# Miniprotein binders against Protein Hikeshi (HIKESHI): the designs that were tried, part 10

Target 1, 195 residues: Protein Hikeshi (HIKESHI), of Homo sapiens (Human) (q53ft3)
Amino acid sequence: MFGCLVAGRLVQTAAQQVAEDKFVFDLPDYESINHVVVFMLGTIPFPEGMGGSVYFSYPDSNGMPVWQLLGFVTNGKPSAIFKISGLKSGEGSQHPFGAMNIVRTPSVAQIGISVELLDSMAQQTPVGNAAVSSVDSFTQFTQKMLDNFYNFASSFAVSQAQMTPSPSEMFIPANVVLKWYENFQRRLAQNPLFW

## First folded at step 6 (miniprotein)

Design e3
Fold by ESMFold2-Fast, scan of step 6:
Order: sequence, then C-alpha cells, then structure tokens
Structure e3 (fold): chain B 195 residues (1-195), chain A 95 residues (1-95)
Amino acid sequence: as target 1 above (195 residues)
Amino acid sequence: SPEKFAERLERWAKLLYRKLERYGDLEKALERAAEFLKYALELDPSNWEAYYELGEVYRRLGDLEKAKEAFEKAIELNPDSEEIKKELERLEKEL
C-alpha cells in the first residue's frame, strides 16, 4: 500500500500493520536521516474521501515515543517529502557534552501512516516546516542535488597532461561520472522513485 | 501476488465502511466496499474473510439475501468460525 524511502538506503514497501487503519515503518539510525519520502505504491488507491496522515516518532530521553504529524498523502498527492532532521532530540542541547561528537548506540524511529477522512486531515496542523514537497518538487530537488554533485566533482578534474604520478591514489575518468549523471537523470525523469 | 493484492483490497474495504460509519455518506461507502470485496474475490475466491466482510456490507445495505449468500460462502471456506456462525444466526432472525 505504502512505501518509505531514505536516501542511500533500501526502499521499504512492507509496512507493519499495528491497527486496522495504522501502518508503521521502522527507521534505524534515524540520527543520520535528514529526509524521508512517503508514497503510495499506486496499485490500490485510498477509498474515496480518505487519505493518509503521516507521523514521525522517536524515543525521547525517557524512552517514551513522541508522535508528530508531518503531513499527508492522498490519491491526488500520492507522495511527499519530509525533513525530520530538525525534529530529532539532542539538537541544540543546553548540556555542552550532549552536543559533542561521540559514538552513540543506534536508535530506531518510526514513520506512521494513519488512514483518515480528508475532512479530518484538513483540520490538523503539521509540525513546523516538516513537509518539503510533492513528487515534482522531489524531482526538482534531486536534479539540483545531482547538478551540485556533478559540478563539485568536475571542479577537481584535471587533464591527463596535468596529472602527477601517484600510485597510492585512485582516479575516476570524468566521462564515467558524466555517464552516471545522465543515466540517473533519465531514470529519475521516468520514475522519481526508481531507486 | 493476486492473493496479497486481494488481502490489501479487503483491508481497504474494512477501512472505508467502518471509518465512514461516523461521518455520513455511509450508503455510498458501503457500495464502494462491496465493489472492492467483489474484486478481491475475483482475484482470490478462497478468501473467507473477504466473503465475511462482503456479508457484513450487504447486511448493512439491507440486502439480506446477498448477505446470507456471502456468509454461507465464508463458512464453507472456514467451517469452524464461531464469528461467521453468529452472523448467520443474527441474519436469519432478520430475514
């Protein structure tokens, strides 16, 4: 029914059903996650007049789950991108050592989807600026990210005549990066969630 | 698979009519649920739970004959279900 995607991770399409109208995806190592994409698989639409409210939950310092409304998915808007980095605990902690770079045990957050009436969803207010975009905006964002990466990588390119022999370094031909970039853009245009 | 798709359609039908019970346009929701359940049964005719839900939907729509037919199919596929037996007994009292 639903999928959940985090950049650099395997897409999840098998939500755990925790109630008749509620579905959950687990997000391990959520502290490394900035954005989450939630989408409908497209094979089964929501019943007429219904949609999905998307929630994010992480354990607080007492181990209790804190659920926050991120936004919505509907038949008319079957995917959405959410920024969750600002919602994680420990960001901007007043305790100096709590903000230091130390190795922490992995923690698991959750994305929850509640199937609700559209009228009920219209009355709810998502937290802050969690909702980022539609699928079209995701495509645009991803295109800009790809452009930034390609421009950054190509800024380090040197001609063969400028190369200094260094047997301990590995080099990637610029043409290989360009081919990857073009292939990714083509696939993204065909299906924004192809990966 | 067709069986997994049928299970999801059945789940959708349950969500539709049980949630809309509280908000109105219930008759339209029940008609839609019946369509989803019939489609699920075309994909997986052995799904007794879908027959059970279809019986509930028809009973609520007032089509007691179709409700009985659906519950009878459900009990054929799952003979030991006390839940289905109770629904059939309730339906017979309404007929």
Scores: ipSAE 0.000, ipTM 0.143, lowest interface PAE 17.4, mean pLDDT 67

Design fk1 (from fs0 with E13R K14L E16R E17W E20L K21L E24K K56R E60F K63Y)
Fold by ESMFold2-Fast, scan of step 6:
Structure fk1 (fold): chain B 195 residues (1-195), chain A 80 residues (1-80)
Amino acid sequence: as target 1 above (195 residues)
Amino acid sequence: MRVEITIKGLDPRLARWLALLIEKLAKELGVEVRIERDGDKLEITVKGASEEDVERLVEFAEYLAEELGAEVRVEIEEKG
């Protein structure tokens, strides 16, 4: 149902189901992670009136998990980008804890998704400044530019069908452009950071 | 961060609109680009303080060019 992406890593699409309404993704080497994208795969929508609350968990100084609410995903907004840097202790090479982190055992963080009623989600407050954008302006701009590119390419293909080809000109078949556009658009809709 | 990208083997008209797309994306990200087009070849210089934003633009350009069957060469020079 869900996917999770960290820039520079393989996308995860197989969450561990820990309860009927709860799913988790493991994030190894979490101290190197700045942003996480959570998205719906689009194969199964949430039931009517429900959505997903997205949580982040890291081990505290006692080794116990600390869960923080990052935000939400819904059928209407099926992806969200979260900044998790700054939600975990350990910033700063000048702090004494910086040296201690070098000798510590690597820890695993988790992303948790809880399927909840939309009314319940509306009463919850995510941690400040964790959400970057569910669909940021860069993603929307990229989508619009791809649409413009496809329209131009399609127009060119129609025009080319009625013209005598120049021996020195190369033309890309319209079906190749269409298949590429559809693949890229699908990937971009599912994960705005895939590029 | 500074990155140079060389793209070869694109249809000249496709190279033209790809150059325009990259320039628009760079402006949105606040990244500086310089693009030189010669027929089926694009030479792109990308500069920015944000490694993440520069990397996003570079990966986007590389992905598009490779999907369209072009040859891509990337040279990274990080200073700071």
Scores: ipSAE 0.014, ipTM 0.255, lowest interface PAE 8.0, mean pLDDT 63

Design fk2 (from fs0 with E13L K14A E16R E17W E20L K21I E23K E24L E28R K56R E60Y E67L)
Fold by ESMFold2-Fast, scan of step 6:
Structure fk2 (fold): chain B 195 residues (1-195), chain A 80 residues (1-80)
Amino acid sequence: as target 1 above (195 residues)
Amino acid sequence: MRVEITIKGLDPLAARWLALIIKLLAKRLGVEVRIERDGDKLEITVKGASEEDVERLVEYAEKLAELLGAEVRVEIEEKG
């Protein structure tokens, strides 16, 4: 359903399906990769109302995967270019003596694709600088504001669900919106970069 | 269902921010919005097949505008 392309490498069109809704591509020697293209093959579209969240993972010093959200692909936007060079925290060579002594984990990263509801995807915030598209700081601020609001409201809604006749139904009282705004404003004042 | 929302009394930065957040909320709810900004005024047209989703977006817009200290006017248009 998906393809993954890195400049100078063989294109991958056979993702490993690890769950009904989850697919992965292996990226060996990922430290040499700056950009990754993820695209739909055009053979099987997403079901109506669904899309794909694109994640990037690399092994930490203990070989455990660290996952980060890069962005999305949908039937309306079936390909996306992601810059991953800024997401490689352990480049290895900053401390030559340390690099010589550490047991190297394999230089194999993964691109993961999770099939999700478009509504759920809209509330998620990809890591900064992952997408190549120009995103101004104000747009990024607004996306983080929205994500912060939903995270705050969802925590309250879980508590409230036990008190409603239908636990699947959610409502957001005015006081929750006010509390979220007060909390957000206070945190923004303490750290303007938190947005 | 079609609803018009007029929001007045926002500074230009707050108006720009509110317009963006309403667009993101509309996208999440599958509701169509059209927003026109004229200085400190926002004119928002909301359209959707689901009356429930349209009402939810209108409610979010009202609460956010009130938090920003703005004046809100809502007008429901029913045409067949």
Scores: ipSAE 0.016, ipTM 0.244, lowest interface PAE 6.6, mean pLDDT 64

Design fk3 (from fs0 with E17R K21F E24Y E52R D53L E55R K56W E59L E60L)
Fold by ESMFold2-Fast, scan of step 6:
Order: C-alpha cells, then structure tokens, then sequence
Structure fk3 (fold): chain B 195 residues (1-195), chain A 80 residues (1-80)
C-alpha cells in the first residue's frame, strides 16, 4: 500500500503489517538519513474518511521505541516529505573536532504508518514541523505537469513517425522527454529539496 | 532566438525552487538559460540552438508559474 524512500537508498515498497491498521518500514543506519519520503503506491486508496498518520521512531537508551508524529498522507495528498535529521540527533552533546571516544552501537529507526480517521488526524499536531508542505505541494503540481507534457510530447513524436515527413512546429523527441522525466523523478526522490 | 520570462508574486523559497527546476530542465534539453532573482521577482532568459525546444521550455515555465499563482509576462527579443 505504501512506499518509503530515503535519499541515496533503494525504495522500499514492502511494509511489514504489525496490526490491522499499522505498517512499518525499517531504517537501518538512520543517523545518515536527512529526509524520508512516504507515499501511497496508488493501487489501493484509503477508505472514505480515512488517511495515514506517519510516525518516526528510534530506540531510546533502554531499547524502547520512541514514536513521534511527522505528518499525514491521504488520498488527496498521497505523498509527503519529512526532515528527520533534527529528530534523530535530539538535544545531545556535540562532538568537537568530530572525535569519538566510544564505539557506537548500530541503530535501526522505523517509519510507522497508522490508518486513522481524518477527523482524528485533524486533532493531532506533528512534532517539530518535520513536514515540508511547500516542497510537497510543488512536487505534486510538478509531477502532474510533467506527466501532462510527457504524454503530449510522446504523442507528437509517434504521430510524426507515422506521418509523411513534414516540418512540425512542436516536434519533441520522445526519448529526450522520457530520459529527462526519469532523471528528474530519480533526483527528486533522492533529494526532494535539490530544487 | 531569445525569450525573457518575468515572474512576480512567488514567495522567495518557491521562486528559488522553480529557478533550479528550470535550470535542470534546460540543461537536459541543451537550452541555455539564465535566471536572476530579486525578492518576489524572477527573470528567466532563455536561448538555444533549437527554437522548438526554447518555445517548449518557455511554455512549460509559464504554465508552472501560473499554477503557482504567479504573475507571468513573456517577451521575445528580436535581432537589432
């Protein structure tokens, strides 16, 4: 139902279902992660009146998960970009000159998605303003426009290949548009704030 | 062919992101672009060997800016 993407890593699409309404993605080596993208696969929409609350967790000193609400995904807003760098570092000590005196234990964080009523979600406040709403809104608009122009350009390229060769004003090579679209999607997914 | 696009009314963060997006697209298409920022104003100068690609990029930039609620003005500069 869901996908999870970390900049520079392979996309995850196989969430572990831990309850009827709860799904989890593992994030190993989370200290190297700045942004996480959570999105719906588009195969199965949320039931009417429902959406997904997105949580981030890391193990505390006792090994217990500490869950924080990052934001939401819904049928109307099926993708969201979250900055977690401030959440995972916490208000800890700085390491001057980058020197470390002890061996750190490898840690695994998690992204959790809880399927909840929209009314319940509206009453919750995400921590630290982790959601990047302006980037997400622009990303959704940009994706829609890219799809529109890619389809338009591809139809022109095919039409011209089938018709008697003649000067067409708006001929755009489909391979150029396709390659650019794929590269843009890849880079946007790797770093949503690159633009 | 040289075309200037002036965009007004975008917040500075959105203007910066739009500018970077247009620069990336132009590079892939082999079109030369120069973008100047001044507060909520964005000036985009587009030129390249392929007039068709220049026209396409201009149209895309105009539609993107309009969807973002910005005021858009386009000027084609002639030789001389």
Amino acid sequence: as target 1 above (195 residues)
Amino acid sequence: MRVEITIKGLDPEKAERLAEFIEYLAKELGVEVRIERDGDKLEITVKGASERLVRWLVLLAEKLAEELGAEVRVEIEEKG
Scores: ipSAE 0.016, ipTM 0.273, lowest interface PAE 6.7, mean pLDDT 62

Design g1 (from t3 with R4L E14K F24W Y27R)
Fold by ESMFold2-Fast, scan of step 6:
Structure g1 (fold): chain B 195 residues (1-195), chain A 117 residues (1-117)
Amino acid sequence: as target 1 above (195 residues)
Amino acid sequence: TAELLERWAKLLYKKGRLERAAEWLKRALELDPSNWEAYYELGEVYRRLGDLEKAKEAFEKAIELNPDSARAWYGLARVLEEMGRTEEALEAYKKAYELDPENEEIKKELERLEKEL
């Protein structure tokens, strides 16, 4: 139900579901990442009164995950851009992910999404430096993001036509990805800061 | 799509949003009417809402689609008992037990009801 995009990398659309309400994306070589985009996929909205809290996790010097709240995605704001550069040496936030498997690879981080009640989300405070605050910075990153996402969608559609089914892999229809891209472009044209 | 609607309905159910859970389960069933698990979940939602007749119909539909589901028979037994249809509840508990004899909860409820009759 979620996607994760890093400029210059292939978009991730297959989150690992670790609980009924919790989803995780792996970010290898995260030290080279400045910004991450998290977005909702397809036309199925969150249930009324619910949204997603977005967390970032990296391994500390002992290999233990340090979780930090970045922000939120909702039906009214189905995508968000976060700056993670500068968070990699911070201390952890309170988080709902419990005992996740210990990340032993120093350069692999995670994005976590927890589906929560909007009332619960309103009580939480994201870390101060995660939000993108500049229209110009947002516009520059957004153009690269849309280009990369569209290229992925087109490439995925072609490769899926030639793929043999694999029981160890989960696939989503390419048209779902394309519909998100079109909807996102339309909303950006209407309001560049809608997310 | 139908599977996603069912997953969101289960999340609503766990968070106590019963009316919304029923709505999303019905939408999932419109897309995939052969999903016995969704009918079972709809039965659980209606039972918690106190709509015992609708709960019974949902569990019966789940059983029509998968008569080997011990939990669907157990759900039917519980709702029949709540409706005061004790003899029919006993038969449903027996079928649930036959399908899952290792389930201590089903065994306990069957033994309890047998003693009351």
Scores: ipSAE 0.000, ipTM 0.299, lowest interface PAE 10.6, mean pLDDT 73

Design g11
Fold by ESMFold2-Fast, scan of step 6:
Structure g11 (fold): chain B 195 residues (1-195), chain A 119 residues (1-119)
Amino acid sequence: as target 1 above (195 residues)
Amino acid sequence: DPEELAELLERWAKLLYKLGRLERAAEFLKYALELDPSNWEAYYELGEVYRRLGDLEKAKEAFEKAIELNPDSARAWYGLARVLEEMGRTEEALEAYKKAYELDPENEEIKKELERLEK
């Protein structure tokens, strides 16, 4: 249901479902990652009144996972960019991944998505420097860029789903990101106002 | 990561510049520079955008920043020279043209401008 993108890496579209309402992406070599993009895949909306809380987990010095709330994705905002560089060890958030048996892999971080009631999400505060959040040109531009990428990736995934029985197991290759960028530039050249 | 995103934004800004969308081009370049403040080429492009918009003081500042980051860029010195000349700072423009020519002596356009001002 979700995708995860790190600049310069293959986009991930096959989240591990670890519970009915919980999904995880692995981020190997996480110390080289500054930003992570999380987006909804396809045109399937969240059920009425629900959304996704996005968490980041890294192994602390003892190899134990530390979970921090980054932000949210919803039907109204199906994509988000998060800054994970500079997150301090030992500053955990409240999280729904409590008693789950999570495999501890050295040098691998995780993005966790928990499907929750919008009312519950509204009561929670993300870690201060994780979400790219402001109402300036930067935030608007980033959101439009992510929306454009999401729409392109969703269209591609839907097209592929018509060809294969298990669309949730599909990779979206790195060249799809390149195709999106090329398509975006072409569309912008044809109509500068499309953006 | 931010450097890669900055490169993408710079490419979009160049496209917007070619389409005549100068305000949007400046906005994208400023965003790219927030992500990668060491990108002298983005400062150079921002200088060209401001010069075309007629904001000569901002153009000058952008070209100076590009030169600060890469003093061997002939095109950045050429851009500075052109904006200084448009501002009526002829002696400063002449010095900048000389520096551009020294860095790229095969460039006939720079040579032509330098010869014009040496008269």
Scores: ipSAE 0.000, ipTM 0.113, lowest interface PAE 14.3, mean pLDDT 70

Design g2 (from t3 with R4M L11I E14R K15R Y27W)
Fold by ESMFold2-Fast, scan of step 6:
Structure g2 (fold): chain B 195 residues (1-195), chain A 117 residues (1-117)
Amino acid sequence: as target 1 above (195 residues)
Amino acid sequence: TAEMLERWAKILYRRGRLERAAEFLKWALELDPSNWEAYYELGEVYRRLGDLEKAKEAFEKAIELNPDSARAWYGLARVLEEMGRTEEALEAYKKAYELDPENEEIKKELERLEKEL
């Protein structure tokens, strides 16, 4: 359902499901991570009126996880890029994961995705430092991420293109993935700090 | 994938989006028609929608694929009882109990229905 990408590391596509609507990716050696990409894996959309809230967690000095809201992924915005290098050692934010300590080692952080109603998501405020702030480094990172995302999505879309669309089901054509890639590149060129 | 569609259906079901839940479960079953759990979940969706005939058919398909599923037999028993088909419901409750004799909920419903006959 979801993928998680860190520049220079293998993409993760097998999130740990901790509840019916909650998914977690482990980020070992998180102190070396500056940016994280979260994206939807294929052509299967969120149900109408729903999306995913993206959280970042790291262990505090007592070994307890500190969860912070980074942002959102939705059908209209199925990938998001987050800067996490400024968030370590911060205070936690309001989150749906509870007070669970699911980080097993001091150097392992987590990305959490909570499937929520869009109305609920609109009432939440991401932490201030989650937005990207460096034009050149962000552009380089997003270009490499975009290539990886497009290659992955295109591979999946080729398989899906052989399926017959059902009148009662939503089927997303391969050209929608290409359109997303082109639109994202266009938006990035216009405003490198967008996302 | 079929598994993701089934997860979305469960979330929609809990949020009361029953028609959409059924659509996603049917899509999951188109991708994996051997998934008896998805048929069971579809039965629960239709039962909550009040479409008892479709619920019955879905539970029967779940049982056809996995006749050892106590919960599928239990679901069938509950929908048969809601339909007023009391004798058939009793047989289904007995089968569910045989498959999961430690389940107090199934035992209680079986005992209740036996007393009412």
Scores: ipSAE 0.005, ipTM 0.295, lowest interface PAE 10.3, mean pLDDT 74

Design g3 (from t3 with E3K K10R E14R E44K)
Fold by ESMFold2-Fast, scan of step 6:
Structure g3 (fold): chain B 195 residues (1-195), chain A 117 residues (1-117)
Amino acid sequence: as target 1 above (195 residues)
Amino acid sequence: TAKRLERWARLLYRKGRLERAAEFLKYALELDPSNWEAYYELGKVYRRLGDLEKAKEAFEKAIELNPDSARAWYGLARVLEEMGRTEEALEAYKKAYELDPENEEIKKELERLEKEL
């Protein structure tokens, strides 16, 4: 039902369902991640009056998860980009020995999606600076690009599910990303301001 | 997939969105008509909506696909009792108990109805 994209990594479309209304994506080596995109696959919409609350969890110094609300996805806004770099434990911190290099243990973060009533979601406050606001021209361009990717990928996913025997797992083939990139390139070449 | 639609329907059921839950279960059954669990869930939804005839049909279809499901027989028994079809309800409770004799709820309801007859 959901996808998760990190720049430079393979898209994830197989969320682990941990409860009737809760889904999780694992993000290994999360300290190298600045932005995460969460989007709905075009196959199944949310029921009327419902949406998804998007959370981010990272391990604290004791290895315990710290969950933070990033924002929401809904049928009307099925994709969202979140900045997580400012939310990490130790972000902007300095080692006591200055620039001395210290070997770090790899850590795994998670993106969680909780399906909730829209009224319930409206009463929750996301952490500051997590969601991209589309206030400046670069932000607006990025939102347009992500919307284009979601629409393209979801259309392809629906066609694949409809034409082949229904698989027990959902997926997005690697070549759909390439097709999206070529289409976006062509549009930019024809009108650089179309964004 | 049909299983995902079924899970969404169960979420809707818990949230009290019964008509929407029924719609999603019907979609799941269009994709996989052999899914007895989806028929069982649909029976529960219709029973809460008060549509006892549709609830009965859904539980009966679940039993047709999986006659060893104690919970489907129990669901059928409860609906038949609510419809006033007491003798048929008793037989369905007996079947549910036979399939899951350690279930205290089924045993309690069977004993209650037997004493009332």
Scores: ipSAE 0.000, ipTM 0.263, lowest interface PAE 12.0, mean pLDDT 71

Design g4 (from t3 with R4K R7K W8Y)
Fold by ESMFold2-Fast, scan of step 6:
Structure g4 (fold): chain B 195 residues (1-195), chain A 117 residues (1-117)
Amino acid sequence: as target 1 above (195 residues)
Amino acid sequence: TAEKLEKYAKLLYEKGRLERAAEFLKYALELDPSNWEAYYELGEVYRRLGDLEKAKEAFEKAIELNPDSARAWYGLARVLEEMGRTEEALEAYKKAYELDPENEEIKKELERLEKEL
């Protein structure tokens, strides 16, 4: 349902489902990560009135996870960029992952996505200003890249749905994501403004 | 797995939030497509919304997954009757009665429709 991207690393599209409404991505060697991108794959939308709360977790000195709310993704805003470099020494937030706290290795962090009611999400405040709202070139490039991917994935899913009656039976293989990325890089090299 | 979403959908249904109940049930079914009870509940939601075609499809999926469900056959019969498909409704009521012969509600509806044909 979700993907996670870190610059210089392979895109993750296979989140671990740890509860009915909770998904987790592992971020090894997280101390070298400045930004994380979370996005929807476009095949399964949120039900009306629901969205995803995005959390960041890092291990404290005892190896216990400390969860912080970064922001949200919704059907209307299916991708978001978060700055995490400043959060590694921050305090924990109220979070729905409390019952799933487990000891982690010192260099592995997690991105957690909790599917929640939009009205409940509206009552929560993300830690600091983790969401990147900057208009700088990097943020614009990353947003355009995500928009391009989301549109590609959605188009692919629609095409398959037309051939197969049930959208619930559709899948986006990881190979498709990699092929899209390679094609995007090739097109970008030929014309940087093609998107 | 899908149990929490289904449980919340039932609460929404009781509160009359029918469109949202349907969305939660659809999401539960995306996570567990084998849950015939969720299809049955979706059928009830659509019938109450007046979307008879979607209600029919949901009850048919419930029956496909569990053909021994008397309540799913009963739900299909009621929707077919509301659609004016009286002969198909009669067959569905008969099947529901065969599966749950002690259910007085099913028996009364079957007897009523038989007298009208």
Scores: ipSAE 0.000, ipTM 0.082, lowest interface PAE 23.3, mean pLDDT 70

Design g5 (from t3 with R4T L5F F24L)
Fold by ESMFold2-Fast, scan of step 6:
Structure g5 (fold): chain B 195 residues (1-195), chain A 117 residues (1-117)
Amino acid sequence: as target 1 above (195 residues)
Amino acid sequence: TAETFERWAKLLYEKGRLERAAELLKYALELDPSNWEAYYELGEVYRRLGDLEKAKEAFEKAIELNPDSARAWYGLARVLEEMGRTEEALEAYKKAYELDPENEEIKKELERLEKEL
């Protein structure tokens, strides 16, 4: 139902369902990630009155997961971009133990999506610094993300005739990717604040 | 999966969000039109919403897909009775009882309606 996109990485479209209303994407080597795009695949919309709350989780120094609310995706805003670099232990300049994390083996972070009623979502407050607030910064990053996503789709389409699908691989149809790319570009051009 | 949407619908039903539960069940049925249990659940949602005609149609669809479902026949009987279609309700209760004779709830409702006639 959902996708997750990180610059320089393959798009993820196969979330692990951990509960009836909860989905998770793994982010290995999360110390190198600055932004994450979360989006709906468009195959089935949320029922009216429902949406998805997006969370970021990383292991703290004791190995315990730390969950933070990043924001939301809805039928009206089916994609959102989040800045996670300021939320990571060891990446930020303000973290007193950041230097220690450079030496230690990196851990896997997660993006979590909880399907909730819009009324419930309206009462929640996202963590500060997660949302992209600058139109120029968002436009530049979005263009890079869309270029990377489109290049992925184009590469997939070109080599598809030579591929034998592996049992565990999830493939997104090129037509769906192209439609998403065109729709997002169109909406961004008409209203840069549509997100 | 269709099962995921069906289970979300059950959670919404328990929270009293009946219209949203119906929407999720419709999505589940778009993915798997042969799921008689989802039609049965949709019937229960419409019955609780007071849309007796849609509830009846949903239960009838569940019975078409699985005519041996005692609970689907029971659901149809309850809706027909609420609609005032007492003779048709009686026949549906009899069918439900025939399919699940050890179900005390079905037996009790059948006996009640028979005494009222």
Scores: ipSAE 0.000, ipTM 0.137, lowest interface PAE 17.5, mean pLDDT 70

Design g6 (from t3 with E3R R4L R7L K10R)
Fold by ESMFold2-Fast, scan of step 6:
Structure g6 (fold): chain B 195 residues (1-195), chain A 117 residues (1-117)
Amino acid sequence: as target 1 above (195 residues)
Amino acid sequence: TARLLELWARLLYEKGRLERAAEFLKYALELDPSNWEAYYELGEVYRRLGDLEKAKEAFEKAIELNPDSARAWYGLARVLEEMGRTEEALEAYKKAYELDPENEEIKKELERLEKEL
């Protein structure tokens, strides 16, 4: 249902489910990461009135996890770009990952997604420095890439749905996502402005 | 993923968004057709929607997959009673009580219906 992307790394589409409403992506070698992208795959929407709260966790000097709220993804805004480089020395936020408060390996961080009511999410304040500048080249490029992927995923879902009586039951196979990413990378290498 | 769909259905049910709850339970059942709990929950959704025929079918499927589920028999009994099928409801209440004799709610409903017959 969710994807996680870091520039120069393989896209992750298989989150580890740690509770019925909580999902985690591991980010090894997180000290080299400036931005993280979280997005919905587009085939299964959130139920009405629900969305996902996005958290970032890194190990402190004692190996204890420090969780920070980055922002949200919803049916109306199914992708978000977060800058995490400024957060690694910050204070923790209130978080729903209590069972995940265990010692981490020193170089592995996590992205956590908690499925919550929109009313509850509206009462929460993300860490301010997680916001990205719209004039940043990386942010502009990443947004176009996400738009391209989401349009592809949605088009695929619609095409498949037209071939079945129950279109809302369609899924995007993981290999289709990987093929799209490989094709996108190859085209980008040939012409960085191909769209 | 299947467990997430069932969780979302339960949350939708609590909010009174019954048709959407049914849709997500059907998704969960496509991923795991042996999930009797999802059939039971689908029965509860249809019962609240007033679609007693579909509710009955869902509870019957839950019982087919797990005939030892006291709550599935209880759900069937309640739907049968709402349909006016009182004799069949009584038998289903008896079965539910037999499977969970410490459940005071089931016992109370069984005793109530026995006094009315």
Scores: ipSAE 0.000, ipTM 0.219, lowest interface PAE 13.7, mean pLDDT 72

Design g7 (from t3 with R4A R7M E14R)
Fold by ESMFold2-Fast, scan of step 6:
Structure g7 (fold): chain B 195 residues (1-195), chain A 117 residues (1-117)
Amino acid sequence: as target 1 above (195 residues)
Amino acid sequence: TAEALEMWAKLLYRKGRLERAAEFLKYALELDPSNWEAYYELGEVYRRLGDLEKAKEAFEKAIELNPDSARAWYGLARVLEEMGRTEEALEAYKKAYELDPENEEIKKELERLEKEL
């Protein structure tokens, strides 16, 4: 029903359903994330008069979740790119000099999708300029993400060829990555809504 | 795809959009006709719409695919009772109880109908 895409990471298509109308995706190591893409899977529309409100949640200094409304996905706009880099608490205080003597524990953020009435959604205001995209922007972002992933995978394959494998490490054949990239590009060209 | 259609149908059902819920469940079943849970949900939608004959048919299909579903037998029993087919309803309640004897709701309905019969 929903997918979540982050540049340089595997696409998530299995949201955790936490209520009949609420779904979440986990974003580990979210400090490295600038943009998140949320989209509807397949050609199944929202019921008439309904859409999805997209939220971003991160833990504050006390470990309590802070939910912020990013924007919406609807039948008319079934995918959207959101900029979350400016929403992270403590972003401005994290500089190279200040990192000395500071131990940073990996934290997990979440993308939440709440299925709501369109009338209700129209009464809400998203934080800042979080929403960036239309369907055209999604296609551009997806293509750039695929290019970035392929470049990363190619770099990884070269680096691994220079090292001795260890039992605790897993290696992915470069040709498998290339085949996936080509198949995904082909499917996207044939049906932009296949995912 | 079928799972997404079923999810939308459940949401529509909860929101009281019963006719659209039925439509989405029918599409889900066209994609995956082995999904007994979708037939069960379709039965609940039709029962709530008051289309007892279609509700009965949907529950019977759910039972054909999964005869061990206590809730499908319970749904069939309730719709048969609403149709005035009391003896058949009693048999279905007994079957639901056999499959889930710890379910107090099924037990109470069975005992109630036994006293009325």
Scores: ipSAE 0.000, ipTM 0.280, lowest interface PAE 10.8, mean pLDDT 71

